VH-VL binders against Chromatin structure-remodeling complex subunit rsc4 (rsc4). Designs and how they scored, part 18

Target 1, 111 residues: Chromatin structure-remodeling complex subunit rsc4 (rsc4), of Schizosaccharomyces pombe (q09948r6to116)
Amino acid sequence: HNAPFDKTKFDEVLEALVGLKDNEGNPFDDIFEELPSKRYFPDYYQIIQKPICYKMMRNKAKTGKYLSMGDFYDDIRLMVSNAQTYNMPGSLVYECSVLIANTANSLESKD
Short names: E, the ipSAE of ESMFold2; O, the ipSAE of OpenDDE; V2, 0.75 times the mean of E and O plus 0.25 times the DockQ between their complexes.

## First folded at step 13 (VH-VL; framework fv_ecleralimab)

Design g3 (from f1 with light chain S93K; at its last look DockQ between E and O 0.54; V2 from the best seeds 0.00; counts 0 for: pae E 4.6 > 2)
Fold by ESMFold2, look of step 13:
Structure g3 (fold): chain C 111 residues (1-111), chain A 124 residues (1-124), chain B 107 residues (1-107)
Amino acid sequence: as target 1 above (111 residues)
Amino acid sequence: EVQLVESGGGLVKPGGSLRLSCAASGFTFDKYWMHWVRQAPGKGLEWVGHIKSKTSGGTTDYAAPVKGRFTISRDDSKNTLYLQMNSLKTEDTAVYYCTTHYRYGSGSYWFDPWGQGTLVTVSS
Amino acid sequence: SYELTQPLSVSVALGQTARITCSGDNIGSKYVHWYQQKPGQAPVLVIYYDSNRPSGIPERFSGSNSGNTATLTISRAQAGDEADYYCQVWDSKTYVVFGGGTKLTVL
């Protein structure tokens, strides 16, 4: 019942997410491309049990780790949940994660 | 290990030009905003300008004293930041540092790491 | 433009507590970052977001920020703490403002 993984649709969804902009019109994909720095945010890795970022999602797609589109959307939801767990509401990262969630939910409803 | 190494400093006459380079390694250079900060001998730190990452629009901003004379550029394929300095003045004499900031956080940023700097002397 | 003011110099006896101030209009509504610079060397980040230490900075270094004054505090001052110290804020319009620097002398 869950759509099979489709690399073309994966690329389409990820490009839509990467293209998002914050309230001031600034792109913010760089914030989610890699995991937070251990130098500045060491407590992130004490609080967040399953870190995930866009770079890891790309690698999972490349190496056949996604069996369905739902598996991919689950990783997006995990990334959003991590951001909202670690960051305070109203912060830049938290509010950007809300935009990601809204867009991903809309795109998933079409699959 | 993250490393920034400046080069290209030297003695230049007023009105001359010079191009500085900053070689970066140990991080995803193309995702970072890069900055130049200078320090005149015996004086404090002064921000020169920055270039944003490609994903943040790739644009530049400059401090007023250098606007129109200095140009910041980057080559992401070579992990290299550049500063083209034209119409140099004696007040441009300084050690020039390249540095970066981490963009994760609340929108207030600090600089870490710093290169060791390269000296530019503008004198007749 | 927004300006930050630091005392030109501060002295502290070995083993005592040094306090270096950074003054600015309503600086308490901003995040303040601090750098240590020894002669002939690049600056090193010692405090960010008012009071956080990067990995490797000893707990002797602490920071606070309220009202019009941010303060870098160095407990149990050592000879190796003798350096210039700069405060810095980030502004969305003008980006970067540094204080003028404070020379800490350990007696």
Scores: ipSAE 0.123, ipTM 0.732, lowest interface PAE 4.6, mean pLDDT 90
Fold by OpenDDE, look of step 13:
Structure g3 (fold): chain C 111 residues (1-111), chain A 124 residues (1-124), chain B 107 residues (1-107)
Amino acid sequence: as target 1 above (111 residues)
Amino acid sequence: EVQLVESGGGLVKPGGSLRLSCAASGFTFDKYWMHWVRQAPGKGLEWVGHIKSKTSGGTTDYAAPVKGRFTISRDDSKNTLYLQMNSLKTEDTAVYYCTTHYRYGSGSYWFDPWGQGTLVTVSS
Amino acid sequence: SYELTQPLSVSVALGQTARITCSGDNIGSKYVHWYQQKPGQAPVLVIYYDSNRPSGIPERFSGSNSGNTATLTISRAQAGDEADYYCQVWDSKTYVVFGGGTKLTVL
């Protein structure tokens, strides 16, 4: 958890999360790749105070903003929290966020 | 800001070939499905085909009128979408638009934004 | 194949309400999207998922969908609303289906 940031491990974890499939067997990484569009979700940024997405996480990794793997997993938890705050339980995005959370927790426990 | 810019259009004879390009910017290109839509002069919008993202298998599907003649591809390293058009017919004359889709649920998506299009004219 | 039918043209007086229909078999079970296209320009999304407006689209634009008919409603029509309008759905077999388009004339 407090282990130094490992770029290789980061890539492995992110690949695992990106590779997840929904209940219909479809990928959903596109949903979390970028922040919700203000064009379609104008109220998102009134509700969510700390938006985060995969693209931002990759940028943080690339620029050395992560000092530990824990920092990265915290961002994953934040992303999941944001998704479950803005979306209704049972919705696609909400259910996908649950899958992300479960997978991330499993991977983190092995670190 | 999401931008899509088509290029490669021009005049071509029936039976000829042409390759269109669509330069994308402002979003993570490789994560999105990309589409081609065309519009004949004075006519309506007609879906041409799509290419899925790599994570979705990277497969393609085409409208019946262009199947077997047109090929959609992408170079994610260049953020570019392509439309290879072979065995062109006069009825292929149209403005060709590239677009990406958004989705919120399964089995439904809309297109936004649209490029400004590139004109392909097939004439003897 | 799934098909969408639109009237060829609709006329509306300035300041009045225009309604453009899009008919399809059980279209109410699908999500309908609408695009505006002005002469010489690319299409612009005006309604998505039956009744949602993208940011920047005036509240005068609204959409509904039930039964076999989806409707784009443009209240307080302005001269700038004169354009072609297309409805669109997704189909599992044919993927993307557009209506034939409706030319809206503002009188």
Scores: ipSAE 0.725, ipTM 0.911, lowest interface PAE 0.6, mean pLDDT 94
ESMFold2 (binder alone), look of step 13: mean pLDDT 92; pTM 0.937

Design g4 (from f1 with heavy chain T99A T100K, light chain S55E; at its last look DockQ between E and O 0.73; V2 from the best seeds 0.00; counts 0 for: pae E 2.4 > 2)
Fold by OpenDDE, look of step 13:
Structure g4 (fold): chain C 111 residues (1-111), chain A 124 residues (1-124), chain B 107 residues (1-107)
Amino acid sequence: as target 1 above (111 residues)
Amino acid sequence: EVQLVESGGGLVKPGGSLRLSCAASGFTFDKYWMHWVRQAPGKGLEWVGHIKSKTSGGTTDYAAPVKGRFTISRDDSKNTLYLQMNSLKTEDTAVYYCAKHYRYGSGSYWFDPWGQGTLVTVSS
Amino acid sequence: SYELTQPLSVSVALGQTARITCSGDNIGSKYVHWYQQKPGQAPVLVIYYDSNRPEGIPERFSGSNSGNTATLTISRAQAGDEADYYCQVWDSSTYVVFGGGTKLTVL
């Protein structure tokens, strides 16, 4: 958890997360790839104080902003928290966020 | 800002071929489905086809009028969408738009944004 | 194949309310999206998921969908609203389906 950041491990974990499928067998990484558009969710940024997405995480990894793997998993937890804060339980995005959380927790425990 | 810019349109004879390109920017291109939609002069919008993202299998589907003649592809490394049009017919004359797939749920999708389109004229 | 039907044209007096219909079999069970297209321009999304407006679209634009008919309503019509309007749905078999389009004239 406090292990130094490992780019290879980061890529492996991220690949596992983006490879997840919803209950219908469809991928949903596009939902979390970028921040919600203000065009469709004008109130998102009034509710969510620390927006985060996969694209931002990859940029942080690339630019050396992650000092540990724990830093990356914290961003995953933040993304999940944001999704579950803004979306209703039972919604697609909420359910997808649960899958992300479970998978991330499982992977982190193996580190 | 999300931008889509079509190119490659022009005049072609019936039976000829043409390849259109759509340059995408402002978003993670490889994560999104992309569509082609066309509009004949003075007519309505007609869906041409789509290509899914790599994570969705990268498969394509086409409208019946163009199936077997048109091929949609993508180069994610170049953020570019393509439409290869073979065996062109006069009725293929239209402005061709590329459009970004959008969803926030399952089972219903819309387009936003659209490119400005490129004109393809098929005439003898 | 699933089909959507729109009136060819609708006229509205300046400042009045225009209603453009989109008919389809049990369309109320689908989500309907609407696009505005002005002459020589690309389509622009004005309504998504039956009744939602993208940021920047005036509140004068609204949508509803029930039964066999979806409706785009444009209140307090302005000259700039003159355009073609298209409804669109997603179908599992034919994928994207557009209506035939409606030309709105502001008098």
Scores: ipSAE 0.598, ipTM 0.891, lowest interface PAE 0.7, mean pLDDT 95
Fold by ESMFold2, look of step 13:
Structure g4 (fold): chain C 111 residues (1-111), chain A 124 residues (1-124), chain B 107 residues (1-107)
Amino acid sequence: as target 1 above (111 residues)
Amino acid sequence: EVQLVESGGGLVKPGGSLRLSCAASGFTFDKYWMHWVRQAPGKGLEWVGHIKSKTSGGTTDYAAPVKGRFTISRDDSKNTLYLQMNSLKTEDTAVYYCAKHYRYGSGSYWFDPWGQGTLVTVSS
Amino acid sequence: SYELTQPLSVSVALGQTARITCSGDNIGSKYVHWYQQKPGQAPVLVIYYDSNRPEGIPERFSGSNSGNTATLTISRAQAGDEADYYCQVWDSSTYVVFGGGTKLTVL
């Protein structure tokens, strides 16, 4: 079973993910901060059954919903899987999700 | 419900200064780039500039006509965007809109929503 | 540096199809967004990423983009479509670029 939830470590991991930049040096945290707009992407909610974003992860941490660090990393993996399900390989969102996954996996291995 | 409300417009003489505000609600303000766009009476839309989020460096870029005279800033604790306009010229007379940066799926972005705009008149 | 050109005005008879062009060098390699602006109001997005409609925009609004020209098409024009229309792109050197705007008049 996973390490107990640690709010300080949660904040450190999330800050590292939010600070990521793509290969052109551009930040992309805005893409993952909130769920895709239903006004522009209604099909997203037909395809993605468990939507999740950074804002939701912050709220889960604030309201005691994470019992372990593993629960938090599972949400990151879900967010990455959602991005890779909805978006084609080679797209901005897909490739950004790969960077998130690599960073999160590295940070989890240190826990 | 995402809303943007501009204020601070008015009449000012050439060479004067004015500060516009844009109150934002309904989204995680501090995570988004914000923009100013203006429209002279009877004319088209003209981008003025933007300010990036803190994670993007918090820096600004400006259209050439306003560079060095206008300063965009933000107060994330108040969910408020600002435009400080100095050394105003008659050519700066316009309705000034604040606009929320949005994108997904591409690096290209659009503006939604826009505020209702606030009129700045620069006249002798 | 990067510029977009639109016709100043377009007229269309009620119920007919209006086409508003936005010309730019290799605009087909960019994503084009379109805004509608009625007198005294803020712009409203009607097309994004060349051809997609936001929820609530009627199906009679459509868009295309290839080569050096993007086109906003308004089928079955209604009196309420009378407005100014602007195209917009992102450009790495100029950042945000708007077309000059097109006044659509419905006769």
Scores: ipSAE 0.433, ipTM 0.830, lowest interface PAE 2.4, mean pLDDT 92
ESMFold2 (binder alone), look of step 13: mean pLDDT 93; pTM 0.944

Design g5 (from f1 with heavy chain S56H; at its last look DockQ between E and O 0.57; V2 from the best seeds 0.00; counts 0 for: pae E 2.7 > 2)
Fold by OpenDDE, look of step 13:
Order: structure tokens, then C-alpha cells, then sequence
Structure g5 (fold): chain C 111 residues (1-111), chain A 124 residues (1-124), chain B 107 residues (1-107)
């Protein structure tokens, strides 16, 4: 969408995504809050060219880097793409990324 | 860089109380579970307890030896973890470490990094 | 409660291979993590998820886990490897369980 960035809407969408639960009923926002640690995933940054996470998105929102809501949703799609590129289908992170994608798509369609 | 710095340790008499603090930086503190681990002089590592993140309910669990006497809390606005120790015993004498864990999957986590620790000595 | 058993001490000659075991019931079905602790210092993670090394840990450190025994292997032992080593698992009932620790002496 080309609608101007709305901080209130951003917060609502992010809260909805952060509030998601996995198949076991557990939250998983912590998985996507920060970028994968170079200490544990040194090859991540060889594979993923444009890392992005919730913390970075919040910083972009705070500093006015988002000009539209579409810019934010693009980052969500990027995060999902990165997760599904690096992780195997059926893995926790992969499955969580699917939930994020579905929810984000649903929310975006209502904007 | 992730840093954990413990403070508040010292000498206390049996039956006394003490509150430890752990100042965290370099990561999104409020998204992580935090743990206390202690080590008596010349002994091994012993898990004390944990506090979950807010999104995970913010609940606490404790090792049997400290249950009912120790309370773990957190102030996410200050990026600080606390350990309130009441009814202290001589066997509580130890270096107390704060640490966070990395998880990948349900029930699968390790501790990294560790603070430098703070010494608590319980003696009459 | 779930328990982990480690030998109290292990000795290794300089340049040789040290093996430190961690025993527990069906420990092979759990993920085992290992920590190194030198005197007066905080523990340092050296192995996570049975056999993975954090960045910065030498390749001389390796781990395995099967059956009832997990093993930390330190090849080409150096004087600086002298330390206490602890294994650790997660358990649904007790949450976090540490082994008793093993003192590694490099001769």
C-alpha cells in the first residue's frame, strides 16, 4: 500500500505479530526480535544479504525511515523471506515465519 | 556487545536478607528469559531460578533449595534483573551469576553470556 | 530429579586428547551444552547442542552425545585448556541441570 506511514497502525500491526503463538501455544517473538547471532550462526550473513528484525523495524519507525505502511510490510516480507531461506521447512523458525506472513498479509489487506 | 554485570553481593548474617542486581546491555532485554546461577566456593554450578519474558508470562521458577526464600524479578525499563534473597543460610554462600539463554525450539537452550558474578557470604 | 554425572578429574598430557564424559539417563535424547571455567572467572560456553562450537572456540573442542553419555573432546590439549568443565541440560521438571564438573589437568 502507498498510504502514508502511520505510527499507530505500525504499533498495532507489530503488536499483532509479536502476539502470535506457535503450534505449541508458545510465543516466538524473541526469535525475530534480533538478528541471528554471529556467534552461533556465522554462515547466516553469507547467505542472507539483507538481514532485518523487529528491533530494526522499530528503529526505522522511530527515526522516520518508513514513508509508507507498505515500506514496513516490505520489511516484514523480507524478514519472512530471510527466515525461509536460511531455515528448513518444518523447522520452528520456518513455521513461525509462515504464521507471520499469513497474519501480516491479512492485516495489510485490511489497511 | 552483550554485557551482564552483577552487583549487590556482600557479607550478611544467617537469617538476613540481600538483594542482587544484574544490569544488562547490548540486547533487547525484555524479550529474553533471565537466570541466576550460583557457585559455592570450590563447588560446582547450581541453577537458582529464572524469570520468563513478559510475552512468555513473566513467571518465575526456582530450584528446591531456594524456593520460598528467594524471589527473582525484573525491571525491563531499566534492563535490570534482581534476586531478592531472604532467610539466608550459610549454604547460600556463593558467587551468584546472572545469565540469559538462547533458545531454538521448545525446552532447548544454553546459557551465554555470563556476568562476572557477585560474591555473597553468609556467616555469623 | 534428573541428574548428570561427571568424573571429578581428568588428566591429559600436553598435545594429547582429553575426553570428559557426562552421564545421564537417556541423555542422548537431550541436548547437552558444555562450559569451561578457569579459576576466578565466569563460565564460558564451549559447546552447545551436543556438538556445535560458538564462534571463537577452537576446533580442538568437539562434542558428542548418544545413549547415556555425552562427551567433550579436547584434542591437542594446551596448557590453557586446564580448567573445570561442566555439562548442562534442560529438563521439564527441574528446568536446568548441571553436571558436577570435571577438573581437567594438563600435564
Amino acid sequence: as target 1 above (111 residues)
Amino acid sequence: EVQLVESGGGLVKPGGSLRLSCAASGFTFDKYWMHWVRQAPGKGLEWVGHIKSKTHGGTTDYAAPVKGRFTISRDDSKNTLYLQMNSLKTEDTAVYYCTTHYRYGSGSYWFDPWGQGTLVTVSS
Amino acid sequence: SYELTQPLSVSVALGQTARITCSGDNIGSKYVHWYQQKPGQAPVLVIYYDSNRPSGIPERFSGSNSGNTATLTISRAQAGDEADYYCQVWDSSTYVVFGGGTKLTVL
Scores: ipSAE 0.786, ipTM 0.927, lowest interface PAE 0.6, mean pLDDT 95
Fold by ESMFold2, look of step 13:
Structure g5 (fold): chain C 111 residues (1-111), chain A 124 residues (1-124), chain B 107 residues (1-107)
Amino acid sequence: as target 1 above (111 residues)
Amino acid sequence: EVQLVESGGGLVKPGGSLRLSCAASGFTFDKYWMHWVRQAPGKGLEWVGHIKSKTHGGTTDYAAPVKGRFTISRDDSKNTLYLQMNSLKTEDTAVYYCTTHYRYGSGSYWFDPWGQGTLVTVSS
Amino acid sequence: SYELTQPLSVSVALGQTARITCSGDNIGSKYVHWYQQKPGQAPVLVIYYDSNRPSGIPERFSGSNSGNTATLTISRAQAGDEADYYCQVWDSSTYVVFGGGTKLTVL
């Protein structure tokens, strides 16, 4: 987590995550691009204390808010934890978050 | 806040062509799958087809009655959805709505919001 | 292909409970969404995932789904509830299936 922030590595990791597909071969990046809608999921914001999504991660990278690669990987873990807290095991969003976690852990180990 | 506004409806003869537009605002249009749904006068709702977001391949699927005659496209730089209708038949007479769905959840989708609709009349 | 069946019309007295059914083979294994449509207007989502209400829909609208029947229930019916109501599922082969619609008349 201590490695200095590297925008090129950030872009590579995020591109890999965005490219993931579910067990039916469907992309699912849109699920994690923005925060869940308050219109349909108002209880999400009662349950999840620190919402985070890909759009917010892109903005943090763009504005210099990530000081290390670890800060970025921590946001990925937070996003996965949020998904697994709000959604039931076996649901689409939960199982997609497992794929994200596995891929991110693999990529982090190669840093 | 979020708005979908259809246009381009009108009177057309059987065998003719017409192009509908749907102007979108108030959301990140390029991340959403967009749909056309139609409703013949006095009848129920009928799905026409959809176009996926570019990140999902930008591919289209159509209901059987319109396959090969209708083409859905999008211009993400203009936040606009299109429906090209060729070889029009009298049974294509309907109000045409554009709509979208939110993908968070279990993979079963509902439509919200809807445009106001634009009337297409196919009559000789 | 998968089909949904609704009664053509349902009547309810003011203040009473209306029930609108949507029938389909094993519909209880699917998620059902419901739309209200008033004359000259676009459909409005009132129930999603069988029983959830989007923000702004009164609590007197509720839904259930089991076996071969999903039901939209409108308690304390008001004149403003007079509309057409459609059920909808997302189907793996046809993507989107709507019921034929039910006209609710409030007497």
Scores: ipSAE 0.347, ipTM 0.803, lowest interface PAE 2.7, mean pLDDT 92
ESMFold2 (binder alone), look of step 13: mean pLDDT 92; pTM 0.940

Design g6 (from f1 with heavy chain S106D G107A; at its last look DockQ between E and O 0.03; V2 from the best seeds 0.00; counts 0 for: pae E 19.3 > 2, placed apart)
Fold by OpenDDE, look of step 13:
Structure g6 (fold): chain C 111 residues (1-111), chain A 124 residues (1-124), chain B 107 residues (1-107)
Amino acid sequence: as target 1 above (111 residues)
Amino acid sequence: EVQLVESGGGLVKPGGSLRLSCAASGFTFDKYWMHWVRQAPGKGLEWVGHIKSKTSGGTTDYAAPVKGRFTISRDDSKNTLYLQMNSLKTEDTAVYYCTTHYRYGDASYWFDPWGQGTLVTVSS
Amino acid sequence: SYELTQPLSVSVALGQTARITCSGDNIGSKYVHWYQQKPGQAPVLVIYYDSNRPSGIPERFSGSNSGNTATLTISRAQAGDEADYYCQVWDSSTYVVFGGGTKLTVL
């Protein structure tokens, strides 16, 4: 949890999460790669105070903003929390966020 | 700012070939599905086909009228979408637009923005 | 294949309300999107998900969808609203389907 940030491990974890499939075996289609568009979802930014996405996480990793792997997993938890706050239970995004959370927890436990 | 700029249009004879390009900027191109939509002079909008993102399998689908003749591809390293048109017919004459497939969640999809379009004229 | 039907043309007096319909079998079970196209220009998204407006689109534009008919409503019509309007849906088999388009004339 407090292990030093490992770029290789980061890439492996992120690849595993991005590669997840839904209950029908379909990819998530990059749902979490970018933030919701302000053009189409202006209310998202009224509800969600700390938006985060995979693209932002990659930028943080690249620029040395992560000091530990725990910092990265905290962002994953934040992303999941945001998704479950804005989306209804049972929705695709919500269900995908559950899978992300479960997978991330599993991977973190092995670190 | 998201921009899509089509190029490569022109005059071609029936049976000829032409390749269109769409230069994308202002967004993470490789994560988006891309589409071609055409419009014959004085007619309505007609979907041509799409190419999925690499993460979504990178597969393509085409409208029946162009299937087997047109090929959509992409170079993510260049943020460019392509439309290879072979065995062109007069009825392929149209302004060709590239557009991106926006979606969030399990809802259906819409197109925004659109390029300015490039004119393809197939004539003897 | 799934088909969408629009009237060829609709006329509206300046300042009045225009309604453009888009008909399809059980279209109410689909999400309908609308595009505006002015002469010599590319289409512009004006309504998505039946009734939502992208940022920058005036509140005069609204949409509804139920049963077999979706409707684009343009209140307080302005001269600049004169354009072609297209409805569009997604279909799992044929993918993208456009209506035939409606020419709106502002009188």
Scores: ipSAE 0.371, ipTM 0.810, lowest interface PAE 1.1, mean pLDDT 92
Fold by ESMFold2, look of step 13:
Structure g6 (fold): chain C 111 residues (1-111), chain A 124 residues (1-124), chain B 107 residues (1-107)
Amino acid sequence: as target 1 above (111 residues)
Amino acid sequence: EVQLVESGGGLVKPGGSLRLSCAASGFTFDKYWMHWVRQAPGKGLEWVGHIKSKTSGGTTDYAAPVKGRFTISRDDSKNTLYLQMNSLKTEDTAVYYCTTHYRYGDASYWFDPWGQGTLVTVSS
Amino acid sequence: SYELTQPLSVSVALGQTARITCSGDNIGSKYVHWYQQKPGQAPVLVIYYDSNRPSGIPERFSGSNSGNTATLTISRAQAGDEADYYCQVWDSSTYVVFGGGTKLTVL
């Protein structure tokens, strides 16, 4: 949305996302912290045109690249879309991205 | 892995005092806010109060029914939370739980894990 | 002070979907958490931040929150889901607020 970027709110949202656990109770923030390894997933970069991960979001927040909260939520949506494009439904990464999307949508709706 | 164990519950007359303890293990106790929640027999959950971590100011807040009568404290060197209850009333009869949350300094809390509770009975 | 309202009881047939509501003024602007409590036991967190499950909670537990109502949904209800359920929020004036609790009966 057009609300100015708020670092405190950014930190709250990102903490909620990185704290999520899968159906087996395992943390999965490491899956989304960095981009997939080019060594093991070179075809990822042929399929996904705009890669994004939590590490990049932290850097954008630090360097003033987010002008609004909406810009930040757009990056979360992009990350979810990338995960659902590259991975099949029912896979670990796909299902984790659904949880991220549900959480992010809930948090944004409180604006 | 993470454990919270309450103790010190018992039978006390109205106007009396009682001190509860909560022994914590399996996490870095001094980084967490700690809370007391009570449940009267057959009734719902009621927040009693909290004590913040030192990095969040180390201060306490209380629910209105217990302000001025209950005092929450902590000893980080012993990983122990305390509830001092003074001027006890029959309506303070409840199981008292200790619990914590995963964020320091944030206003949005959920509670996990919980202790098993200790029963306080205030009766003439 | 901020208050949350829950129905006193909800019944569900085995294998069916149960929905437990938590009502509050503009609750959709708050983060809602849900606890399960079985007789003689401490509460157990089942949903946090409106819709997230902590470790060990099956995916058939889900949550939603908008407007004046938050909902805990339990699909494919099992006998072991019979318990009391509490919603909880934070409020700046009242601090931590719990709903009154809902007894879920599985028939």
Scores: ipSAE 0.000, ipTM 0.517, lowest interface PAE 19.3, mean pLDDT 87
ESMFold2 (binder alone), look of step 13: mean pLDDT 92; pTM 0.935

